VHH binders against q89az9. Designs and how they scored, part 24

Target 1, 320 residues: q89az9
Amino acid sequence: MNLNGEQKSAVLLALVGIDKAIEILKELSIQEIENIAKCMSYMDVISSITADLVLSEFCNEVRINKDQNISFINNNFIISLLKKVLGEHHAVLLLDKFKNQKNISDNIKKLNLINPEKIVSLIKGEHPQIIATILIYLNRNHAANILSYFEDNLSLDIIRRIANFSSLKKLGQEEFVKIIDNLINKYQNSMLNQQGIVTAVELLKLIKRDQETKILTKMFSSDKVLAKRIKTKMLEFSDIINLDDVYIRRLIKVFPLYELSEIMKVEKEEFKKKFYKNMSLENTNLIKNYCSKKIFISNDLIQKKRNNLLNSVKKILYNS
Key: E = the ipSAE of ESMFold2; O = the ipSAE of OpenDDE; V2 = 0.75 times the mean of E and O plus 0.25 times the DockQ between their complexes.

## First folded at step 10 (VHH; framework vhh_7pa5_2)

Design w03 (at its last look DockQ between E and O 0.69; V2 from the best seeds 0.00; counts 0 for: pae E 2.8 > 2)
Fold by OpenDDE, look of step 10:
Structure w03 (fold): chain B 320 residues (1-320), chain A 123 residues (1-123)
Amino acid sequence: as target 1 above (320 residues)
Amino acid sequence: QVQLVESGGGMVQPGGSLRLSCAASGFTFSDYAMSWVRRAPGKGPEWVSTISGSGGSTSYADSVKGRFTISRDNAKNTLYLQMNSLKPEDTALYYCAKDSYDIWEFLSQFKHWGQGTQVTVSS
């Protein structure tokens, strides 16, 4: 059994019922009550196995008959218990505290599961104090990874703020929860939108091309952003040769020449020509020279490089 | 009592420039980092820039980097934001904020969003 003493106490109080629990809690300090109540608030469901184990242990310790019924820890039970023991005012304050702490904890757990790059995209527009606060609550490795994405001056500021951080007061916690909730919502919405876009693209690929074009054209007139997202997602590597030269020129400026050379080594002449006409003679000659060399690259690596190029193109198109 | 008064906003064409000012009082100005934040219609608050108390360190949001410059005159208790190459997306109410290591204290400054200086970028 992996429960600590406070957790076991919480389980036992739930099992004995509210009337007996109140009598027990009256003998405890406010701090003890708070600790136990906190545990109760975090325990949504008690399994029969857990209850049985705790009960057995208790019976062994106190030599009491095992005639207790399994009860459920729910919000109403906790609220009633705390109100009766601590009074209405204190109970409400404590419950609010627990709620905020739980919310922070839950949201932090979610953030810890989100990749660092995505987290950065979500928080980069926040004030450094907010960023620092978020990083303090995250897993250390995760926080460090996230921090590495920021510029030196910003990182310094964030670290300074972390170093000077004091525990969040109640009002601070409330505000922090709101901020995190908002971030989580943004993340969730982005995920939903991404899935939606994928679905839309899949459907559009299955319909006739003329119909697809009509739909996207109309969409572009009414929702340019959505249309761009869909079009960008629909773009395949084979479509690169059909792009306007202006985009190819932009691509050449941002995409590593060596990687482009590797791709060109295995591509058709038409693909090469599309790029050569849009780059300097010097770079063209460099690529040609590379292509003449007997270098072996695995198909998997080539595909990865193609994807990199495609992603770069997509980025350019989306931002155009 | 901490008082911050923003000024310098206005309407400009895309590509134009504005210089915002913030007059600070009620605290030792040089002891605190200062920030600019903005709020566009229908959007949440966005951090723009921060400058250290001494003015020796500055940071910017990606959206304004290279275009905006934060500065301060500690002798005059004044914070500045030079905004160049303005875009329609920069349209917002701009607020000056005193920095704090307490998130509530920091955010409490914005309880009354009626303050600030309006920047409008439109053709």
Scores: ipSAE 0.555, ipTM 0.862, lowest interface PAE 0.8, mean pLDDT 84
Fold by ESMFold2, look of step 10:
Structure w03 (fold): chain B 320 residues (1-320), chain A 123 residues (1-123)
Amino acid sequence: as target 1 above (320 residues)
Amino acid sequence: QVQLVESGGGMVQPGGSLRLSCAASGFTFSDYAMSWVRRAPGKGPEWVSTISGSGGSTSYADSVKGRFTISRDNAKNTLYLQMNSLKPEDTALYYCAKDSYDIWEFLSQFKHWGQGTQVTVSS
């Protein structure tokens, strides 16, 4: 365990109880109190192992009940401590600062897990300074990927703003909290909608096929949009050969020919014929030439290519 | 005392053009990048365009690229937005803002947007 001095102080103050902590904090500067309170606000659980290590370092001989875990439960301890030491007004100001910092940190962790392309769709209407600030807080690889989606002049502007960025002040921090919370809420609402469709698809795949057919048939009659979304999500690679030729022609226009060639090399002749009838003689000959070569593609890579093709089909069907 | 006064809005038919102006005072205009931001009814603020202090670098939101042109006249302390091929989606209240690389300073300027200038594109 690697605790710095402020973290060790936070643990010690939590262990001695609120009355003793107040006495100790009154001997510290307001800056020191602020630093320790920040450490406390990020801590949730303090194990007896952690408590023993900190107390042993502080005292030559320490006896603690090691069978009990000590819970640093919530902000109530911190709130009560600060209100008694600093008074209501100063405590509120300091707690608001820590709340904002914690909110930013927690929500940045969530943003680091979101697909870069989805992040771009969420932030592309924001001013470049706001985008720059978000990217500063994200991990470097994630931010770089996101930045690559923006046009060159905008990317240049964002990079200049990152290079010139100073720290967030309290008012800027408050506004930034609102912005990133709104982004997270927009994403979560989008995921709830998508998760509902995913759940419906999973249930439909698990029920008996005669019931599945009845449900989908009735749904196409009463709610065609929802039925299309569900059927598109249920689409499997094997279904592609049964698509109307107009969709195959659209797919050929947007899907990379080289990648299609790799897929064609391992597919059945019926699959190939479906595509050949919908493409130019020149492109057909290019694919046939590639297929005649003795080139082998790993199973993992070909499955990824097949999934990419299927996703392109789903996008075409969804947007039709 | 920073003061920004927008003008040039109005009602126009789809496909029409408008030129927005922003008169700036209370700061060294040429030292700062300037931005246009708009707010459509029932929606949050949307960034439109930014121009560097010298005027040498411009950027645009995808929704307006090719149709809108940001410019500035540093001798007159005036920012412009030439809006061509207007669409009903461009209907909004338009604001200019003194830009800053510090987000606190930038957001503080945005909160002093005032009334702006209304652009209405109606068929």
Scores: ipSAE 0.349, ipTM 0.807, lowest interface PAE 2.8, mean pLDDT 79
ESMFold2 (binder alone), look of step 10: mean pLDDT 83; pTM 0.848

Design w04 (at its last look DockQ between E and O 0.84; V2 from the best seeds 0.00; counts 0 for: pae E 4.0 > 2)
Fold by ESMFold2, look of step 10:
Structure w04 (fold): chain B 320 residues (1-320), chain A 123 residues (1-123)
Amino acid sequence: as target 1 above (320 residues)
Amino acid sequence: QVQLVESGGGMVQPGGSLRLSCAASGFTFSDYAMSWVRRAPGKGPEWVSTISGSGGDTSYADSVKGRFTISRDNAKNTLYLQMNSLKPEDTALYYCAKDSYDIWEILSQFRHWGQGTQVTVSS
């Protein structure tokens, strides 16, 4: 019902099988064949309900088994069809064209799955027109979320460029593929580096304390950035009381006061004193008033809030 | 026949200042937004700043906001980048770019910059 004519044709051709599809396609123009093949290359699954709807429209049940589902349309079907209809040479040229278009689509799907904050980190150094083009191809909600991270003047410029966007020309498509591939590679390398840091921390926690200290000391002399990342990842909640007051003041500015109050209600007085001396009297009194109330909070929820506080501390220390 | 020639680079200590210039020819300068782009050793191009054709709207990458100021003189067909409070991380080749809504035109300009203008910030 909601399929256009090319999509309906793609479904019907898949249902009748390759031999009959070849016979039908030979009666069509090259452009019509390209359009139908493009539709087939993007289709994932042909449901029995879709098959029934297309069949009913053409009133041609004798040619198609209603209970038959084809579970997947793939490139092998398309390759065989195109070679037999168009010949080897033209099939190769058309398949190369579709490969480029498919690569863009697949990589955009990957970008739609990446956390908006991480995408911002990956693209913040790109030219505004490149950012605008990426946002045009992303899901609207995802793109809007990403756009909200940019300052007002840049956001205005990006919106202006989106409004003036007509299409990617052939050479622009080739460059866009490279840009998107590079972003995916940067993301993957970032994830591998993050996992490597986690592994290193696990190993350091398992070796003897004197050897751990020697390794970290040497690492600080040769690679401060790596050593800092490792030490930040090793940080535990109990370490917070030992932090320099500068970091406590930064933490208080960013971390929600209500959640801090909930944590303070269950913590030792020494922990509370560390925070109180870095807070205004007004905020200190608000927390003390909350702590005096007879409110119960589950240990599971408190542990989650403790972890949230620790993660905020790690963010501050990592970016120092 | 668009030509963009960067100048004004040099070596400075951290905290120092430099003013980069870009002489433009081969197009109606005031009709186009202009950008500064830089390339640090071992990194790809990084967008630095953009200014509208009139000069009324400016935008900056987070890494340079508050320290760098983009400006233009449409009578002289010249783009400027005032760089203050320079950091070692600002060490790069700096390129001037004519703005475009076509990604190919933006990226292809790097093949016409020659060497750009080198900014080196070292203690």
Scores: ipSAE 0.319, ipTM 0.798, lowest interface PAE 4.0, mean pLDDT 79
Fold by OpenDDE, look of step 10:
Structure w04 (fold): chain B 320 residues (1-320), chain A 123 residues (1-123)
Amino acid sequence: as target 1 above (320 residues)
Amino acid sequence: QVQLVESGGGMVQPGGSLRLSCAASGFTFSDYAMSWVRRAPGKGPEWVSTISGSGGDTSYADSVKGRFTISRDNAKNTLYLQMNSLKPEDTALYYCAKDSYDIWEILSQFRHWGQGTQVTVSS
């Protein structure tokens, strides 16, 4: 049993019922009541096994008969208990505090599961004090990884703010929870939209090309962003040779030449020509020299590099 | 009472420039870092830039880096934002904010937006 003393106490109080629990809590300090109540608030469901183990332990210690009914810890029980012990006003304040803390904790858990790059994309528009606060609550390694994505001046500011951080006040907690909730919602929505886009693309690939074109054309007139997302997602590696030279030139500026050389080594002459006409003679010669070398690259590695190139193209197109 | 009054907004063509000003009163201006934030229609607030109390340290959002410059005149209790190479996506109400290590003080300012100054970038 991995429950601490406060958690066990919470379970026992739930088992003895509200009337007896009140009598017990009246003998405790406000701090003790708060701690136990906090534990209760975090315990949504107590298994019968856990309850039995706690009860058995208690009975062994106090030599009381095991004739207690298993009670469920629910919000109503906690509210009633606290109201009776602390009064209406104090109970509400405490419950609000617990709620906010729980909300922060729950949301932080979710954020800890999101990759650092995505987190950065979600929080980069926030005030540095908010960013600092988020990083304080995240796992240290995760926070460090996220911090690494920011420029030096911003990172310095964030670290300074972290160093000067004091605990969140009640109002700050409430607002912070809202911010985190919004971030989580944005993330979730993005995920849903991504899945939707994938589905849409799959469907569009199955219909006639003329119909696809009509649909996307009309979509562009009404929702350009969505249309761009779909078109970008639909783009395949084989489509790169058909892109306007302006995009190829942009691609060459941002994509590593060495990696491009590796791709070109296995690509058709038409693909090579498409790039050569859009790059310097010097770079062209570098690639040609590389292609003349007897270097073995696995198919898997080549595919990975192709995907990298494709992703770069997609980025360029989406931002255009 | 802390008072911040933004000015300098207007309508410009893409590629144009504007200089925003923020007149501050009600606190020791030089003791606090200052920030610019903006809010576009239908979007949440976006942090733009921060400058330290002394003016020695500055930071920018990626979206404005290289185009915007934050500065301050502590003798005049005024914060500035020079905006160059403006884009349509820069269209927003711009606000100045007093920084704090207390998140509540920051967040409260975001909830009680003043008039701000409107920047519109359109062809």
Scores: ipSAE 0.742, ipTM 0.933, lowest interface PAE 0.6, mean pLDDT 85
ESMFold2 (binder alone), look of step 10: mean pLDDT 82; pTM 0.828

Design w05 (at its last look DockQ between E and O 0.72; V2 from the best seeds 0.00; counts 0 for: pae E 5.2 > 2, grease 24.9 > 24.2)
Fold by ESMFold2, look of step 10:
Structure w05 (fold): chain B 320 residues (1-320), chain A 123 residues (1-123)
Amino acid sequence: as target 1 above (320 residues)
Amino acid sequence: QVQLVESGGGMVQPGGSLRLSCAASGFTFSDYAMSWVRRAPGKGPEWVSTISGSGGSTTYADSVKGRFTISRDNAKNTLYLQMNSLKPEDTALYYCAKDSYDIWEILSLFQHWGQGTQVTVSS
């Protein structure tokens, strides 16, 4: 079939989908849009043969990778289509736009996979408008979890900024890409540094106690932050009874009483007494009442709850 | 043209206090929220505090909450930061900034359009 440029454009626009077709049409003159719309209105159905012929002409421009069985309806296909239909200058402008949008989308996907608490630690020093913009692009449940970690005044300010958000301008889009890239890099470096801490802990556990003590005491004098991170990572559940009462009181404030009751039911009396002296008589009596009941608690569930308690302790010690 | 001039920095011992000022001109000061931002030696910029145009709403970074107080005098077109219980970690170059819903405008101020005012906290 011998289609003219307007007929080829009409077929291609029908194939790329409404959202992309609208973006392309916005860059054409009113006369060009009218001509293409007339062509589309006269096309009842695009035959597979006609579609293949039009696509094959434009797909010859997308041979940039030896894996040629990749779908012809992808970013490379769209790039070739834009160059052929709109000209190189307009295609370059749209390519830059699509590149930035893809970068944002790819990096937001990565951020949606990161634990909300970790994201909070990465963004806590950012201006509230930057935080608000990040939350707008995240999955709603994920963003809500992240927002719950901020105190009320800041959360209110962030919500106000989200409510007043219009759109990301071109220069803001470019800077936003850089911000997201930096956050992902900081996360990845934090994970590498965390592995170094794990390695150090493993080595310290394998050396003799006398050497371990000497190394840790010297480290506390020279690098208190690093020493605290290592000591916290070395913590075991059995170490909880030896903690300063200040930390036990902080733990009781944030850890669910019902889960603590379940843990207390299977723990030794000396463990229970450590907690009882740091809690109200009301809460102590609630736990004692629960412990007196004949309730079955599976070993797997108890171990999970013990791990949750230990992790809460580690968070308190790290941030103390 | 918009101008923001910071002053009031200096050298102080840990636990001390300083009061920073930011003189604004070239725009209707009361129409805009204002922020303080700081840059420690060898580190990137860090947001410190924001105050609404009317002065009725304030927010603070966790690192300074309870120690720093942001305020403004719209009659004098001046923004203030009262810094109490100063720590060595507060050592930085401090800048004031016009707040915005456009992140480019927020970030462009990190290019050090002015001198800022140096705060040094050391024994």
Scores: ipSAE 0.202, ipTM 0.721, lowest interface PAE 5.2, mean pLDDT 78
Fold by OpenDDE, look of step 10:
Structure w05 (fold): chain B 320 residues (1-320), chain A 123 residues (1-123)
Amino acid sequence: as target 1 above (320 residues)
Amino acid sequence: QVQLVESGGGMVQPGGSLRLSCAASGFTFSDYAMSWVRRAPGKGPEWVSTISGSGGSTTYADSVKGRFTISRDNAKNTLYLQMNSLKPEDTALYYCAKDSYDIWEILSLFQHWGQGTQVTVSS
């Protein structure tokens, strides 16, 4: 059984019922009550197996055989119990605290599953104190990875804020939860949109080119952003040679020359010409010299580099 | 009571420049880092820049890096934001904020944001 003592206590209190539980809780300190109540609040459903195991263990320890019915720990039970033991005011405060803590925990769990790059994109517009607070609650490795994406001055500021961090006050917790919820919603929405776009692109690829063009043209007139997203997603590596030279020039400025050289080594002459006409003679010669060298590059690595180039192109087109 | 009053906003063409000011009172200005934040229509608040109390350290959001410069005059209790190469995307209500290590204080200040100063970048 993977339950700790407080969790087991919570289960037992639920099993004995509210009347007996109250009598037990009256003998405990406020802190103990809080701890147990917290555990109860986190335990939405107790399985019959878990209940039986806890009960069995308890009976063995106290050498008392009791047949107890399985009771469900629900919010109403917890509320009633706390109100009777602590009074209405204190009970409400604790419940609010637990609720907020649970919400933070749940939200943080979700954030811990999101890749660092995506997290950065979500939080980059937030005040550094908010960023610092988020990083404090995340897994350490995850937080460190996220931090690595920020510039040195910002990272320093964030670390300073973390070092000076004090526990969130109640009001701070509430607001923090809201912030995290908003971030999660933003993430979810982005994911949904991405999936939708993928589906749309798949469908568009299956229809006749003339129809595709018509649809996208009309879309562009009504929703430029969506049209751009779809168009960029539809772009394949083979389409790069058909791009306007202005975009190729922009690409050359931002894409590493060495990586481009590696790609060119395996590409057709038409692809090379498209780039050579848009770059300096010096860079052209560098690439040609590289292409003349007997260097082995794996197909997988080449494909990765092609994808990098494609992504760079897509970024340029999207921002145009 | 902390008081912050923003000024210097206006309408400019893309590529234009503006200089925002924030007059601070009600606290020891030099003891606190200061920040600029902005809110565009239909969007949430966006952090723009932060400057340390002494003015020796500055940070910027990626979206404004290289274009905006935050500065301060502690003798005048005034925060500045020089905005160059303005873009339509910079259109927003701009606010100055007192920094804090308490997230609630920061957010509360945001809630008590002064009237802000409107920056509109349009052709």
Scores: ipSAE 0.373, ipTM 0.789, lowest interface PAE 1.2, mean pLDDT 82
ESMFold2 (binder alone), look of step 10: mean pLDDT 81; pTM 0.819

Design w06 (at its last look DockQ between E and O 0.79; V2 from the best seeds 0.00; counts 0 for: pae E 2.2 > 2)
Fold by OpenDDE, look of step 10:
Structure w06 (fold): chain B 320 residues (1-320), chain A 123 residues (1-123)
Amino acid sequence: as target 1 above (320 residues)
Amino acid sequence: QVQLVESGGGMVQPGGSLRLSCAASGFTFSDTAMSWVRRAPGKGPEWVSTISGSGGSTSYADSVKGRFTISRDNAKNTLYLQMNSLKPEDTALYYCVKDSYDIWEILSQFQHWGQGTQVTVSS
């Protein structure tokens, strides 16, 4: 059984019913009540098996053989219990606190599943204090990876803010939840849009080229951003040779020469010429010298390098 | 009471320059980090730059790095943002923000946006 003591206590209190639970809770400190209530709030549905296991364990510990019916923990039960024990005012405050904490936790779980690069893209426009707060709630390894994407001065500031961090106040929690929700929504929307773009590209690839061109041209006039996204997604490695030299020159400036050399080693002469005409003689000679060497590169590695180059090109085109 | 008054905005052509100012009062300015945040039409707030209380440390958003410079005159309780090589994408209301290690103090300022200063970059 993977439940901790507080969770087990929550289950037991639910099983004994409100009246008995109240009597038990009256003997506990406010902190203990809060902890147990928190656990209850996080437990939406308890399986019969879990309930039985907890009950069995409890009976064994206290040497009591008692058959009890399975009870379900629901929001109404928790609310009623807390109101009776703490009064209506305090109960509401705790419930709100728990709700906010749960919301933060749930959202953070989602963020922990998003790759660091994507997270950075989502949060880079936020105030450093917000970024710091997000990183505090994320898994440590994940947060560290994300932090590594920021410049040194910004990273220093973020770390300083983390070091000086105090617990979120209630109002801060509420606003923080909204921020995280917004980030998640942005992420989700981006994913949906990406899927849509993929579908569109798949369809466009299946239609006649003339029709494709017509559609994209018209789209470009009405929605340039969408058209660019589709065009960039449609771009294949083989299309790089047909790009304007201005883009090749930009590519050469940002793409590692050694990696380009590796690609050049296996590419056709036409591909090489396209790049050589757009780079320095010195770099050209470096690549040629590399190509003359008997170095074995796996097909998988070559494909990966090609993809890297293609991605760089796509980035350049999209930002143009 | 904390007061922040932004000025220096205007309309410029792409490639132009502007210098924003923020007059601060109601708190110890020299001990407080300050930030610039901007809001473009239809978009959420975007962090632009932060400067430490002493002015010894600065940070910038990637979108403005190399083009914008944040500075401060603690004797005058004034924050500055020098904006060079302005782009249409820089069009926004710009706000001065008093920094804090308390997220609520930051977020609350986002809820109570002052007048800000309008920067418009257009041909």
Scores: ipSAE 0.780, ipTM 0.944, lowest interface PAE 0.6, mean pLDDT 85
Fold by ESMFold2, look of step 10:
Structure w06 (fold): chain B 320 residues (1-320), chain A 123 residues (1-123)
Amino acid sequence: as target 1 above (320 residues)
Amino acid sequence: QVQLVESGGGMVQPGGSLRLSCAASGFTFSDTAMSWVRRAPGKGPEWVSTISGSGGSTSYADSVKGRFTISRDNAKNTLYLQMNSLKPEDTALYYCVKDSYDIWEILSQFQHWGQGTQVTVSS
């Protein structure tokens, strides 16, 4: 049996039905009711196997009638139970407390999984104290990565605010919940917008070339921003050699030289020449020296490196 | 009773300049960091700049750095924002904000939006 006593009690109360559960809870202390309600709020569905195991164990001790259906522990059940036992005021306060605690914990976990550069784009317009408060609640490594994207004066200001932070007061906790919810919503909306662009690109790649060109040409006239996003997303690695030298020079300045060397080792001479004419003799010689070495790079790894280069190109073109 | 009164907004051509003022009362201005925040049409609040109580430390959003200068006159309890090289995207209602280490104290000022001062950059 994996359930503790409070969890078994939560299952039994759900199975006996709301009227009988109310009678039972009236015999318990407020603390006991709170503990059981907490267990119920974390549960979603009681399996018939779990219900049978709990009922079997209970029947070995007492005799009960089996007249209840499989029950779901959800907000509606918990709300009705607590309102009838504790009164509406106390029930609302307790449910809000549990919901806020779970929401904060879950949303912080989500934020810790989001790419630091994406979080920076979501929070860069927020007041430095709001940024500082968000960073305090994130994992230290994650927060440090995020902080490294800010300019020195702003980073100093944020660090000062973190150093002077002690805790969130009650009203600040309520606002913090709203802030992290808003960040998650902005992230999801950004992903939905990206999904639409991905879908459009997939469709455009599947239609005939001349129809694709006609559509993009008309779109450039009517919605230049959308057209640029779609065109940039459609770029393939083979398109890089056709870029204007200005973009190649910008790419070389931002892309790690050692990764570029790895890519150049497996690429055609035409590709190499495009890059060599846009870089210093010193860097060209470093890459040529690397290319002459007997170094094996797996196809999986080199494809990842090629994708990284392509993504850097897309970032440069999208921002220009 | 904390009072913050913004002024100095107006209409200007792209590339022009404006100087915003914020008259402060009801607190020790010289001990308090201050910020400018703006709200463009249909957008939420966007942080612009912050200045320490002494005026010795300033920070700016990337979108305004090099173009805007925050300053203060502690003798006059007045906060300033010098806005140069204005762009259409700077069009917004501008507010000054009393700074705090408590996010509620900052965010509650957004609930009590004063009139602010409108800056419109149009060609």
Scores: ipSAE 0.504, ipTM 0.865, lowest interface PAE 2.2, mean pLDDT 80
ESMFold2 (binder alone), look of step 10: mean pLDDT 81; pTM 0.823

